# Ledger of designs, part 9: VHH binders against Trans-3-hydroxy-L-proline dehydratase (lhpH)

Target 1, 355 residues: Trans-3-hydroxy-L-proline dehydratase (lhpH), of Colwellia psychrerythraea (q485s0)
Amino acid sequence: MTKNIAQAAVKFEQWQPKIEQESYLTINSLECHTGGEPLRIITSGFPVLKGNTILAKANDCKQNYDQLRRALMFEPRGHADMYGAIITDAERDDSHFGAVFIHNEGYSSMCGHAVIALTKTAVESGVVARTGDVTQVVIDVPCGQIYAMAYSHNNVVKHVSFQCVPSFVYAKDQQVEVDGIGMVQFDIAYGGAFYAYVQASSLGLSLVPEQQEKLIAYGRKIKQAIIPQFEINHPTTAELSFLYGVIFIDDSPNQDVHSRNVCIFADGELDRSPTGSGVSGRIALHHAKQQIVLNETITIESILASSFSVRAIETVCFAGFDAVIPEVTGDAYVCGKGQWFINAEDPLKYGFLLR

## First folded at step 1 (VHH)

Design b31 (framework vhh_6qgx_2)
Fold by ESMFold2-Fast, scan of step 1:
Formats: C-alpha cells, structure tokens, sequence
Structure b31 (fold): chain B 355 residues (1-355), chain A 125 residues (1-125)
C-alpha cells in the first residue's frame, strides 16, 4: 500500500493516551520565554498544592510531588537550566493568582522573568480583565506580593513592568579566596533573592555566550566558597535566608545600555535573561553607593543582548535596612503549548540530567 | 492470586524497635508502589509510609519521619518497615498495600488495589 505522508501526520497528531490500558498523568503547559530565559507555565494536570501561603504550597510540592518537578524540568520533557511556574490560587484576597517557581535544582523564592511572562499571558488569556492599554496584575509568589502592569497595543501585551519587593544591600566590599581563581571581591544584595555581585573583568571573564562554561564553573566555585564563610539571614522570613547565585557584572559592547550581567544560580544554571531579581538587587546597590538617584532608569543587558530596564521608584525602611522599591520592565513571548504525558510504566518517567 | 502477608508485629516498650515485613506472592511486584497504613483502636486508617515501584522515592507521614524507614527487596518480593523510637501512639494494626501505576497520591488508600490482612503492633508506655 502507498503511504500518504500528509494523512499519516494527521493520524500521529491525533494520538492520545490509552487510559483504559495504561496509567498516564497528563500535564498541560504554556511555553514562554523572557529575554531568552524559558518559562514552562503549568496550567492543569498538576496536583493541587496544599497550604495557606505560597511558601507552604512550595513546601508541599517539595515534600509530596518533587518527582513531578523533575519529570517536567529534566530531560526528555525539559532540559538543563529549564525553568517553570505552577499556577496556584492566590494567597491574598487582593491578588489575582499565585505561582510556585521550579527549576533543575529545586524551588525559587522570586523570578522576575517569570513575573513578566505570567503577567503578559494572564492578560492575553483573559485571566485578568483588560483595563484599556494598561492592565494591573497582582501575583503572589514565595517572597511576597508582586504588582505588575501590562502595556498593550492592539490587544497584544508589548511590555510588562513590575514592582519588586523591598530590595537592599546586605554586605559590601567582601572578599573570599576561591580555589583555582584566587581572591574574589563581592557585594551581597537582596532583590527577592540573595546574590553575590562580582566584577567579571577582574577575573578575566567576558559576558558572552562563548564563555558560558567558564562562567558556570566560576559561578559555582564562588558560590560554594562564600556559603561556608557568610551567614545570610533574611530579616523577616527564615526560609529566604540563603545565597541563590552569583551575578557577574561588566560593561556592555553596546553603548546604548548601562551594563551587562550574567547570573549563575542554583546548581550552576545560567539565566538567559538579565535576571529580574538580580537587576533589582543591582539598583539597590547602585542607589546605596550613590551612583543613581530615585526614578533614574538604566538598561541592563543579558548574555544574549536581551535587556531589562530598571529604576528605584521609592525608598523604604525594611526591618532596619535602607531599602528601595525597584521597578523592572521587560518583554516576553509565547513559544508554544505543551501536553505532557507521564506513563507509570516508563522507566525514565521522572527524567534525567546528563550534565 | 495476588496475596500480601505481613509479619513482625508484636508487643514492645516505648523507645523500642520493631521491623515489619510484607511478603508478596502470586506475581513479582517490580512495577508496584508499596505502602504501609495503620488503624489504631477507635481511629480511622492513616498513611504511614510508601516506596515507589523503582525504590527511588520514599514518602512518610510527619509523625514518623526520622523514626521509620521503608525499604524493598525486589529479589525477595518484599517490602519492610523499620520502626525505631516507638511511642504508645504508634499502637495500631499495620497494613501492607500495593498499587500499580501510582504516579501521585501515595498517601491515598484508594490508589492501592491489593491489601494484606494486617499485623498488630502494641507499644506499652
């Protein structure tokens, strides 16, 4: 019999799990990126997470469903440095919805690139009713409540701005000896997560894709050297008291932007975006060093030359720290929709990473 | 056909240890998640511990975490529950359960299709 390739393709596309013969879990997602950093938005099929706070829901996921995080973030469904968000009910009555952030190593307290993608897709999908060209979206995340604004043109969200949590400098002008690198100078700032900020050129590093392996290796070594020597305590929430990653800072070859940064977070994951929580910590650092004034906007570029704009809109006293409220602006794009099948009989059902 | 038989129950003083075993017959359980549930006098059945079909994941109720350890032996077709630092509140009939294709809901008794008859554990004060 002659094969008609077009007819065969339609029949392949119509495949569905044989649920009467095999046990399948089906999870649905919306696939996005913000400045190149992926976000798998988990929309349905994931178990309902228990707890009265987003932190409690993240802990429920970690204790009871961590194998599903791995299945979705690891190969073959995900990849190295994959990132996702599980949509939840809102924690606060004045929030639209909540989100738990997941990645290869575990769970994140804040993710600016995710907030940008979630805000765009919430408005475009009708989760939040449009209010003209500017629509406010309020999201509960593990580190707190986030206020975002979606800027629309012809029913498409072109830009998203969000106000980050109070951001502050934790430590300045610190030093650590790193095996194979030498003495490294760093600052620590909080922008929804704690990062160590390091001048890349001082270590002979360039913030370009060709140096990605060296940036990852150095970021991991620096993070592991800092952790045993520096106790990090979040002033109000003990669960946020950890060093999330290292951000390398340098000048950009693009004269139209202020600078470039590259974030190595968790267990050596490289952020393709400028890092929303990272630029939030950056603006707090620049304000504390009197290098920027309130409401002054700077543009910070990623390793891919994608950019976020950031400014400090307000100063606030947060648990004794001189803090600022950062406003971060970026763009996101929808890349696809997923329907993911996990067969109970699959020996690789919970995924793998080969790095 | 498929049968689960528990053993290892008995009387023990508070602070003591017991090891429960569940022997499966009628087939190999290499594709089954295995769990322990208990029922105390005058109380409802509650989840204790579970182990995935691969043995790569273990789950515990909060009251037994750090005290109980679930393990399995595919060659012997058995699952075991090592119970340390026993308390009077652990007094119950302990049931072995097996379920095919469990991806989530390890603590939900409705996910398990095969059950043993139970073994009695009494912890004296």
Amino acid sequence: as target 1 above (355 residues)
Amino acid sequence: QVQLVESGGGLVQAGGSLRLSCAASGRTFSSYAMAWFRRAPGKEREFVAAISWSGGSTFYTDSVKGRFTISRDHAKNTVSLQMNSLRPEDTAVYYCAAGYDILTGYSDSYEYDYWGQGTRVTVSA
Scores: ipSAE 0.000, ipTM 0.269, lowest interface PAE 15.4, mean pLDDT 88

Design b32 (framework vhh_etentamig_d1)
Fold by ESMFold2-Fast, scan of step 1:
Structure b32 (fold): chain B 355 residues (1-355), chain A 124 residues (1-124)
Amino acid sequence: as target 1 above (355 residues)
Amino acid sequence: EVQLLESGGGLVQPGGSLRLSCAASGFTFSSYAMSWVRQAPGKGPEWVSGISGSGGSTYYADSVKGRFTISRDNSKNTLYLQMNSLRAEDTAVYYCAKDSEAYLRWLEGYFDYRGQGTLVTVSS
C-alpha cells in the first residue's frame, strides 16, 4: 500500500547478520547521557561476572573480559572518552541491582553521571516501581551502596539526586611548577575521587569547547607534575589513593549559575558533564573555606553549559577529616538502543582508540 | 575433576518445548557462572545463555531471547535450560560450560567442551 519506500532500505532493515553461521557475539545496550557525558548501559549478551561483591565482579571483568570492555568502549562501537555500565545482580538484599563501571582506561569505583542515568532508566523501565512523584532507587556499585531519588512529572523522570560519599579537603593553597606552563596554584579535595582544583583564568584558559585540546594538554601536564610531589592516601581504601584528575574552575558567562568546571581525568579524558565527584569535592572546599552553609545549593556548569546542583546536607568526621555529605542533582536522557555484533573472525574485533 | 553431564535432549515437533539439565561435579557450583552453548550440524558453536552463580542475573542470545529460560538449583548442583516455541533452527548439540571462560574461548575460535552434550532435534 505505501509507495515510494526505498526497497534497499526496507531490505537492510529486515535483514540480520547470519549469526548462527558466523562466530558472532551479540551485546545489547541502552544509550544515555547525563549533561552530555555518555553512558552505554549493557543490558544483555555480556558474559556473566562472578563474585559476591560488585568490586569482585569488576575484578573478574578486568581479569577475564577486559577485551570486551575495549570492544564496547573503543572505536568503532565506542569512541574517545566513552563510558559504560554493566548491569549485575544486587550485592545486598535491600538494593535493586548492581553496576560495574567501565571506560576507555579501565574501571571506576563511583560515577555520578552513571548513577543519574541508571536511576532514571530503572524507574522509567519499571525495574523499580514508582512510588508517586518521588521514587527511591538503591544501586550497588564498586565503592558501596548508593541511595538515589527520582523526581517524576507526568510519568517522566525530570531530575535525579543522590547522596555522595563523605567529601573532604586533602590540601589547600598548594603550588607546583609545570614545564611549559609555569607556577600553578591548586587545592586537592576528595568527593569520591581525588582531584586537583585549578583556576582556569590564572593559566589563560577558557572553559569552552574551542579550547578542549589545550584543556586536555594542560590537565595532563599539571596532573603529572603534581603526582611526584604529593603522596595521596585515602584513609580507608588503598585502591583510591591516587590523583584521578584536574578540574579547571572559572566563572560562568551565565549569571544564573555559580560557576563552571571542566574535568580532565584518567589519561586525558574530558568529562562532558559537570562531574559528580568533582562538584562533591567543590562543595567540600566551599564549606571548608566558609563560602557556603549547610543546605545551600549552588549550580555548576559543564563545558557544554549542562548543569548539576550540589549542596552539603550534613557535616561528619571521616577518619580525622572534617567532611560533608554532598547531595548532587542532575538530569539524564535516553538517546538510543544498541545491538552490537562482535565477529570472532574480525581482526579489529576488540576495537582501537585514535585520539 | 570437573565433570558436566548434559541430558534432556530428544526429538521435538516445531512449536514444542523441552527442558535440558546439566549435572555438575568437581567444583563449588554456586561460586561459578554457567553457560549453555550449542553447535548445529555443519556450523560453528553459538553461545545461547548464561547465568550468575547466585542465579540473580541471566543473559540470552537474541536468537533465543523470549523463548528460552536459564535457571539453576545450587542445592542440587544442576543447571537447566527451558526451551519453548522450538524452531527447526534450534536443532543442535547443547553443551553446558563451567564459568564464563567458555564464552571467550568460543569468541577466539576455541570450541572444546567438557561433556558429550545432549542432542536436540526439532523436526516432524
Scores: ipSAE 0.000, ipTM 0.175, lowest interface PAE 17.0, mean pLDDT 85

Design b33 (framework vhh_vobarilizumab_d1)
Fold by ESMFold2-Fast, scan of step 1:
Structure b33 (fold): chain B 355 residues (1-355), chain A 123 residues (1-123)
Amino acid sequence: as target 1 above (355 residues)
Amino acid sequence: EVQLVESGGGLVQPGGSLRLSCAASGSIFSSYAMAWYRQAPGKGRELVAGITSGGSTSYADSVKGRFTISRDNAKNTLYLQMNSLRPEDTAVYYCAAGSPEEYLRWLGTFDYWGQGTLVTVSS
């Protein structure tokens, strides 16, 4: 318990920006991961986002503060495939808080791994008062209102489940010719974001870390081939009308799980988690194909062998689509706290990506 | 203390160009972050472009590729080069300055503001 600490190290730790001499923006964060996928929870120092909805706040961020998203998500403060959430006031009176999701390319409408991390940390930080072993957390996100449950043991959140937005099949049994790959078969489903779902083995791909570069290259090419061929229209919200990524599906080497998912989203970003919005769309596909029944739980594994459980708890009609309400369960861990300094004089203040 | 005086506004036809200038006095201009804001008739004030004391720039998506913000520290002057002007660019354009203590101010409310210069884009 007695630490040998150099005196110089103590002085380095005490450094603070000299705001009388230089312009610094200080942004504070809580650093988390869910199944290996990072989440930088931006808590203070970021501008207050304007708008009556979380989607409007995301648009305000995109129009007025996009350079700060880059500064936080790119090197040297972030990295390739970095993910974050900006904490906002709630949109609805019955929600606890709101979140805007950010990443290397831009903004997302839904992020399941983020909901899991936000729910755990909201309960453990006292943002939401703990109610016994199960605590409900209600979060406003760009695609709607999310209901989550934190399952605690001895005042530690061990598991988080959330109900995703109505999830549905947009198109099935589609094909596209992809340069350098050939004919690719896919389905499109919505689970808070639109994904194209592709059988990895049909393309000679394996869902393992050793193939990450090939998975990224193929995911990027497939997404870009689908976009000009497919008009995606969200039935109630035009701003959600885009293809977010490609999800590769295959059997897991672990026989105790149903399958494995690897998501390549935005501009070639690889999700280290099983992808919460992705497994939400996946359970809608399985239900539509009559491969699962309501309340049947399947476990889906990531490229890192981390897992989410998912089930369809209800069927609903959503703007003419036959939809389900998915429930996704996963675990998150706090990895650190950040205090990020952006010096106005730094020529690299807005970051860079080299991959 | 900072005093800001904008100039260069006027009437221009769609597709035309204007260069706005903002002269600063009473303080060390080179240490301040500067920005251009605009307010269209019946709308709130919005950020157009920002520039730090070191010259790093940021732009609203609506003007990216068309407008260029720059500064001349020797002349204590901020510029906005506006190309490919559109009717929706019609607004009063304001120069703003923020002290070096608060970087965030160049993206929001500033300590010092000019009186504004009117830009009208019409045929």
Scores: ipSAE 0.000, ipTM 0.133, lowest interface PAE 20.9, mean pLDDT 86

Design b34 (framework vhh_6qgx_2)
Fold by ESMFold2-Fast, scan of step 1:
Structure b34 (fold): chain B 355 residues (1-355), chain A 125 residues (1-125)
Amino acid sequence: as target 1 above (355 residues)
Amino acid sequence: QVQLVESGGGLVQAGGSLRLSCAASGFTFSSYAMAWFRRAPGKEREFVAAISSSGGSTFYTDSVKGRFTISRDHAKNTVSLQMNSLRPEDTAVYYCAADSPSYWEALRTGEYDYWGQGTRVTVSA
């Protein structure tokens, strides 16, 4: 006969590390996603990162705690293409807090999906005091200071917008021969990171989940073929002078959206969201091609049919480039809380990836 | 008001023993890895021994393995270093250090969150 299992469940839930017998590290997190792209917000238990800037704190993490990034981002605690943020003290007196971004390959200078999730959770948790239905959240990230707005209804943040950096077209109508694929036509644009933008249908690709492995393989090959052909120089920040990824563009099967894009970034990581820096580069491309005017909002969807809205709010001259200032809007959801135990005696404590 | 206060240093003859103690206050002692470092005259600070937050794992520099033993007492908020078979080359100022909160930080050298003022150990030939 079936017994009441509630008592057993409560006892399992009460398990705690036997710290007198074994060495455990305990790390706590809030688990979120923005359009399907995960964000593990690391709240406590991680070592205090040292340095006067967020970039310096990221370097301290890379130099002294990189094995903990792997432990949290790799299996069994994370997974392929996992993404996280380590919460830090603010770098600037007028910022609310800081964040160091981590993923499977390493550290990111900017992440739009993370800004959206951090802004929502900061307001909903009371980290930032709510100011009516619209609350400004100011976050220090490795590339600088980000201004975001949380839009609330009945004490729930429904939308987050943030103002992106000056975004511009770096190169248009370029070509590269890619082994195993053939001739690929692309544009390069900057929206907080440099991406090569490629029409998916021109390569026989579909922006659907069942083609994820082909999209990853093609994105990696195209990125590696472009890198030797183009010297990329960011006008003001040498650390941003690289091709971050490839964004595949196509029409959406959804009539309510402008288009679909899929980003393959870093070393073959697939962004489940529409990619904030990617749609920022897209709006710069559309504006430069006279396909959109200032303050015209378009909706771009991801491989999962999740969407960001984007518009160009201003034109600026940025280091000789005709640039725009994008405003990106998206939604995030809290999907869990984590308490992660790492046993010093575990031979797999630093994690693994099998894809 | 975080404090690490070392005691037990002094002058000892080669082959002798000393027990160093570090009293911790102002933080959650049981959550911190603890370590001993030393600085000999004219040298940089050197790692000596570390103990995990639980006390289940201990680490030693090769020159002290088998001679020194690190231990901790959660009830007294104290970490201790038992030093046996002392040599003239063990002459140094010994520092207690805390790193929060990690077993992994106990394996690092030089970059701990809290440091004591040090206690002097002199081993005569």
Scores: ipSAE 0.000, ipTM 0.141, lowest interface PAE 19.4, mean pLDDT 86

Design d01 (framework vhh_vobarilizumab_d1)
Fold by ESMFold2-Fast, scan of step 1:
Structure d01 (fold): chain B 355 residues (1-355), chain A 121 residues (1-121)
Amino acid sequence: as target 1 above (355 residues)
Amino acid sequence: EVQLVESGGGLVQPGGSLRLSCAASGFTFSSYAMAWYRQAPGKGRELVAGIYSGGSTSYADSVKGRFTISRDNAKNTLYLQMNSLRPEDTAVYYCARWSGYTLGSPYFDYWGQGTLVTVSS
C-alpha cells in the first residue's frame, strides 16, 4: 500500500546517529545562493575557531580543521565550485557576527555573494533585529569590517547592499605570455581580494555557459602565468598578499546592463554570481581610468545573467593608494537546510572531487 | 599520482659544471610552473630558479649568470644547468611544482626526494 510507503518515509526522516554504537560528527547548515553562487552557511557542529581576528580564525581552521572544510565542500556533501561560510563571534564590538569563507581549494579573504546571503539570512533569522524596511548588518570577514543594508518588504529581505573595503588598482596595462594562449593583457585590482582583469574577446572567449570549460582552463593558465611574474603585497596585511583569481570582462548580450564578467578563482572554480569583490575591484579600475564618476551606478551580469549593481560612493587614501569605497547591491535566496553526518569509520568521510 | 624524480647530482670540483634533471609524471607538465630549490647542511630551503608554463625564468641573485633553468614539455622534464660551481653551491637540490598562493603565501604542492650536489673545496 501507498500509505505504508508514506509511513516509511516519516521513519527515514527521523533517523539519527546511534551515539552508543558509532562515532559521528553532526554539522548543521543553511543552504543559500546569490545569483546562482552557492553558500553553505555552517551554523553549528563545527569546532570553535580560535583567534582574536577573523583572519586568525581562518588560519586556525586551515591548520587544525582543514579535513572538515574538505568534508563539507567536496562530494558527496558538496560539489565542484562549492562555497561556504563558518559563522563566528564578531571580532569588533560594533559588529554583529563574523564569518570565515571556505571553498574547494581553501579560504577566501572576502566574498560579496556570501555577504549578501549572510545579511539576508541574519535579518530573516532574527540574528539582527529588524529596523523597519531597512536594517544595517555589520559583519567581520578576513579582509575587514563590512557594512551591509537589508531592504525588506513584508518581512522578506528583497535586496542587500554592502560597502566593500577600500578598493584600489594595484597594477595597470600589464602583459604576460601564457602557454597555449599567447600574450594576455591584464590589470590587477583589489576589492577585498586581488584579481587579474582580462578582456575576454581579446582571447576569443565568450562569457556564456557553453564556454564554461574553456573559461576555467584559460583562467587557470592565466593565473598560473601571472603569479610567478608579479609579487602581490597587501599594504597593511601580509596574509592578504595573493592573487585570488582571474576575472574575464566583456560586453553583455543584454543592452540594459553595462557589462558581463566571469570570475575563475582559487584552483579553477567558476563564480556563478557577478563576483562582489570582483565588481568592487572593477569600479576602482573604472574610477582610476576616469570611466565613471562618484555615485554613478553600473550593472554587471554573471554567466547566468544574474546581476549586481555597483558604484563608488567615496574616494579615500589607503596606505598610499588612491582608493574608492564600493557599494554593491544584489539578491540572495534560501534553497535548503542541511544536517551533515561524518562517520569516523567512513573511508570517504573527508570527501572527493572528480572535476 | 604526481611524481617528481631528480637526477644528475654528484661530486664536482670548483669551477666545474653539472646538469640536473627532474622527470615529472602524473599531471599535465606543460601547464605548470616549476622550480628548483636547494638546502645546504644546517640551512633552510632556498629558491634557486623558477620557470613558468610560458617559458619565462627567474633566478636567485646568488646563481644569476651561472645557472640556467629549462624545460622539455615533450619529455615532461625540468633541467638545471649549473656552471662555475662554488663550494657554497653544495646542497641537496629539489624539484618542485608551483601551485599558486594559499592564504597569502606562495605554495609548492609537490616536491621530489632531492639530489645531492657536492662541490669539493
Scores: ipSAE 0.000, ipTM 0.116, lowest interface PAE 22.1, mean pLDDT 87

Design d02 (framework vhh_vobarilizumab_d1)
Fold by ESMFold2-Fast, scan of step 1:
Structure d02 (fold): chain B 355 residues (1-355), chain A 121 residues (1-121)
Amino acid sequence: as target 1 above (355 residues)
Amino acid sequence: EVQLVESGGGLVQPGGSLRLSCAASGSIFSIYAMAWYRQAPGKGRELVAGITSGGSTSYADSVKGRFTISRDNAKNTLYLQMNSLRPEDTAVYYCAAYTWRGSYLTEFDYWGQGTLVTVSS
C-alpha cells in the first residue's frame, strides 16, 4: 500500500515508454497561444518532410503522414479547432526556418497567429540571435516568405509585427442565396488566404462566445453556397486557389477598437484570434474603399476580446491587382511543453473528433 | 485527386430536352459543392447552375425555370436537366467540383473535359 501520495506521484512522473516491449513514436512540442488561438509547435519526432518548397513539404505531409496530423490535432492529444506548426528547414537562403501549418481539417497557406508565436519563441529559444530590443525573424510559409520583428524588453518578447504577403480585393458587392439564411452580401479578399467577408448584424448574428455554434453553422453554410458560384484563381500559385473561410465583421462591445472579426475556416473551425490573414484582407478592403490611408493603424478584436493591430505600409501592383502590404501586430504566450506518445497497438492512436 | 467525366451532350432541336451527367471519382463526392459551366464558341466560360453539398441550388437568370441541377451522392453523380433548349444554349458544358475543406493545399477547383450541346435544326 502507498504510505505517501507525494512518493506515488514522483513514480508516476518517472514513467517512460517501454520501447523494448512496445512500439512507440515520440513527438515533442512547444505549446503556445496567440490571442487564445492555440499553436502546437512540433519540434522533433515528426518525420522529415521532403520537397524544395514549403508547399511541397505540406503536400508530402498530406500524402504520407496525414494520420500523424490527425493524431496530434484530434482528441485525446488535441481538440476541436486545434492548430499546429511543423518546423522545417528554410526554403530560401535568407530565411531562418520554415513551417508547415496543420489543423483539424488539413493544411493552411498562411497563419498570422502562428507567425506571431513562432517569432516570439524563435527569439526566446535562441533560434535567431537577438539584435538588441528589435530582432528580425524571416520564416518560409506555404504562401511565401514572411518578415517579422520581435520587440523585446528584459529578454522577453512583448510584441511581434509581421509584414503579410501582397493583399488585394478579389470581388466586391457580391451576393448569394443561402439555404436557411436567405440572401447574403459579401466581398472576397486575399491576405495570404481567400476569405468571404460578411456583416454579422445583417444576418442577426452577434460576435460573442455564446453564439459560437450559430457562427460555425452559418459560416459553413455561406462558404458552401459561395464556392459553386465563384471561380477563385490565385494569380501566381494554383495551390492557393480556394475559398478558405468566412469572416464575420461587426462592431465591438469595446468602443476603443475599430471592429471585431470572427473567422470560420476550413470545415467549421473557429479562430480564437482576430485572424492575421483575415485582418490583412480587411486592410486591403478598407484601403480599396478609401476608408483608411497608408500607415493608418486600426485595432481588430477576436471573439475573446484579444486584439491585433493592422496597417497598410505600401501599395504594390501584384499580377494586375491593386494590392497593399499589411503589417500585423500581436502578442503570444507559451502555455507548456508536450511529449506525445503514439503506441502502434493503440486502436485509438490516430485520434477522434466529437463535434 | 478528383476526376470528373461529363456525358449526355448531343444535337437537339430548339424546344427539346437533354440530361447531362457528371460522374465523379477519386474522393468523397458528398463533401463537394458542384456546378455546371458552359463555354460558347469564341466566348468565356460562364456559370449555369450550382448545387451545395446540402442540396441548395442556384441558377443563372438565362436558364431559371428551364434547367434543373441535382445530385445523387450514392452514385457520385451530378445532373443537369435542360428543358426548352434555345440556339443560344449551344456550348461545351463543364462539370466543376469545389472543395469545401479549402484547407488542403493539394485541393482546389476540379474540372471535367466538357460535353458538347448543339441546339439547331
Scores: ipSAE 0.000, ipTM 0.125, lowest interface PAE 18.2, mean pLDDT 85

Design d03 (framework vhh_vobarilizumab_d1)
Fold by ESMFold2-Fast, scan of step 1:
Structure d03 (fold): chain B 355 residues (1-355), chain A 119 residues (1-119)
Amino acid sequence: as target 1 above (355 residues)
Amino acid sequence: EVQLVESGGGLVQPGGSLRLSCAASGFTFSRYWMAWYRQAPGKGRELVAGITSGGSTSYADSVKGRFTISRDNAKNTLYLQMNSLRPEDTAVYYCAVTYYGSGLPYDYWGQGTLVTVSS
């Protein structure tokens, strides 16, 4: 060890670049993951989003600040399949705060992994006052109001459960011919977003990291084949009327879990978590097919062997659909905090993707 | 490769009892919803009883109080205890499992075991 080398590190740590509004935009974040799926929680420095609803705020971001989504989600600040949340004021007086969800392609209506990470960090940071071992956090998201429970031990949130929006089967036992794949059987369910659910083994697919490229390719092809043949209408909100992704389902090598699923969403993004809105749609499908009863918990594993537990806690009628209210449970971890500079002179300031 | 092998069928007099067994292999038995179906001549396949991975049971109205479905996860075996058998219970009985994917419900059945209720 030499003192001269150690002193250089101290000086680097103490140094800050010259920050001018004309030369640098500064954005601050908390870095988290839920089951391996990243969440960059954007806490300050992002423009104030306009609108009376979270959905309207997401639209404002898309129209006026989409280059900043790219800057934060793309390299070198982000990466392929990066995910984030922009913290906003609450839409409703009984909610603690709001969140706009962002990713490589754009914006999402619901993100279960984000709700879990946001709930943990809200309680541990003191944004929401802790109420003993169980603390309720209420978050406004584009698809509605989410109620989450943080379960704490020694001032650390160990588990987060959240109640999802009414989840229902939109269509079942459907078929589509997919170029290069053949006949694909699928169901469509809503759990905060619409997904097509496909049995992976029926297509010769395995839900393992080594097959990630094939899963992404098949997910893209299946999604694009379904869209022109199958009209999706959300019964109360036209802006939610789209197929978000494809979820591949199969058995897991882990004998302690019910099953594994892998979500390919948006434009070929792979969810490292079990997908909260996806398992919400799964439990609606299992209930509709009489494969589970109310309050029966199943554990669903991701491509990384991380897991969410899910159960249907209630049956409801939602706009003519027989629906359930899912409860999803998972764990999140804080990985870091960042301060991000966007230099006006940087030709790569708004990012790039090489995948 | 999923395999379901039923046994325990046979001829029994009205009011008698039989216990059916289903030996399962090729999947993690303890994680799957399992069921017994039956098919009588000229009828479609009818759900008789189901059991969830957590042990919750359901029964067709025609067999409630007479039949009991159970599972032994250590032995990868599904059972159907049939009491107070009636001539109308005469059918081929099938063990069934569905993977948790989309598509056709009850994708895997065994070859069946014949139950005949007569004098």
Scores: ipSAE 0.000, ipTM 0.219, lowest interface PAE 18.5, mean pLDDT 87

Design d04 (framework vhh_6qgx_2)
Fold by ESMFold2-Fast, scan of step 1:
Structure d04 (fold): chain B 355 residues (1-355), chain A 124 residues (1-124)
Amino acid sequence: as target 1 above (355 residues)
Amino acid sequence: QVQLVESGGGLVQAGGSLRLSCAASGRTFSSYAMAWFRRAPGKEREFVAAISWSGGSTFYTDSVKGRFTISRDHAKNTVSLQMNSLRPEDTAVYYCAATYSLGWQYTSDEYDYWGQGTRVTVSA
């Protein structure tokens, strides 16, 4: 205590739920971002999810605890386009832990920005024992097993790379008529999730924050136009057979980078990062079109000018598809810690969205 | 992962020139900001020069500004340090360093990958 600390402030800091008198659920988190895209890492207080796979655990969450996803992702605890991860036990013996990904609309199969933040915080928290300057972290996610490398200096993880799941081109040079927009040309690729890739300039769009509302509106319309006209089947896992979002591609205002991505995913959520699963699909497209060779790295920017680097490190055959294994590199930061209270008597306990 | 190998060090007389090169392997080094640091006998490691990942920005410590020029060649995956008007106080082991940061840094703590060093001796 110093003379500069008011007694009232100290007592406010000591407030805790009166659990003997009131029904509260308390959920704790680490608050992170990767290239500006938020990640609320749920560390304790969330119910234990049941199932032998991460997909089964995600389904358990959807069926039995979806109101808690809303409470954490919606206002006032979250916000529009909020993203989170629920830490689980590993699915495989050679994995360190598992994660279920949550957002405003629901659940995702893969999230590269989350893998980067989870890898950094796992190493820095001692969840994974550090092995010198480079530490391998293996995470089970709904689409499979992810191998990540944490690059440390003086006990701080500065960079994270991860190997994405086998990534491949699903369809090329497709067209769809979109009400209010016109004819849209797109490709579909898989990089842990299926995206439709669209040239922004072909639609008069710019990948800048000032056009956020137009990008969201167009992304929603394009996604909804494609879904009824184009059947998506994941070759080995039916639960992954859906179009997750639309990625707008264009040249960056910064001519020193390869390009810029803006991902509109789920129900009109805008990814502030370059989108890890999205750049994974991009490198598969570039490789399939012979625009890039193995181990050639390109840098892709987000709407905020944050960047990921990506390269294809190996070619593989995945269920009859010619696929690549992408390596994505990015940086994450811890922004805070949260302790979230859900009072059974609160009429707004499960949150709301006003955009 | 990135491996860095320095070359071009040696003995030179005061007022002379040397060109150091750093070859990067592993990842394409276009994604990295690159720097040169040096350690003189009995001294701490100090910053010399840095170049941004794009090559569009260069940074120098005051004692070498106007005498040294840092550059990069994306096709060859190399970064070079052209050292002119060398002085005996420039005698040191010179280290190439890389960071995935798109900016530059003056402290060695911000760099994750280091070469083994190349020795530069400037005689009076």
Scores: ipSAE 0.000, ipTM 0.105, lowest interface PAE 21.8, mean pLDDT 85

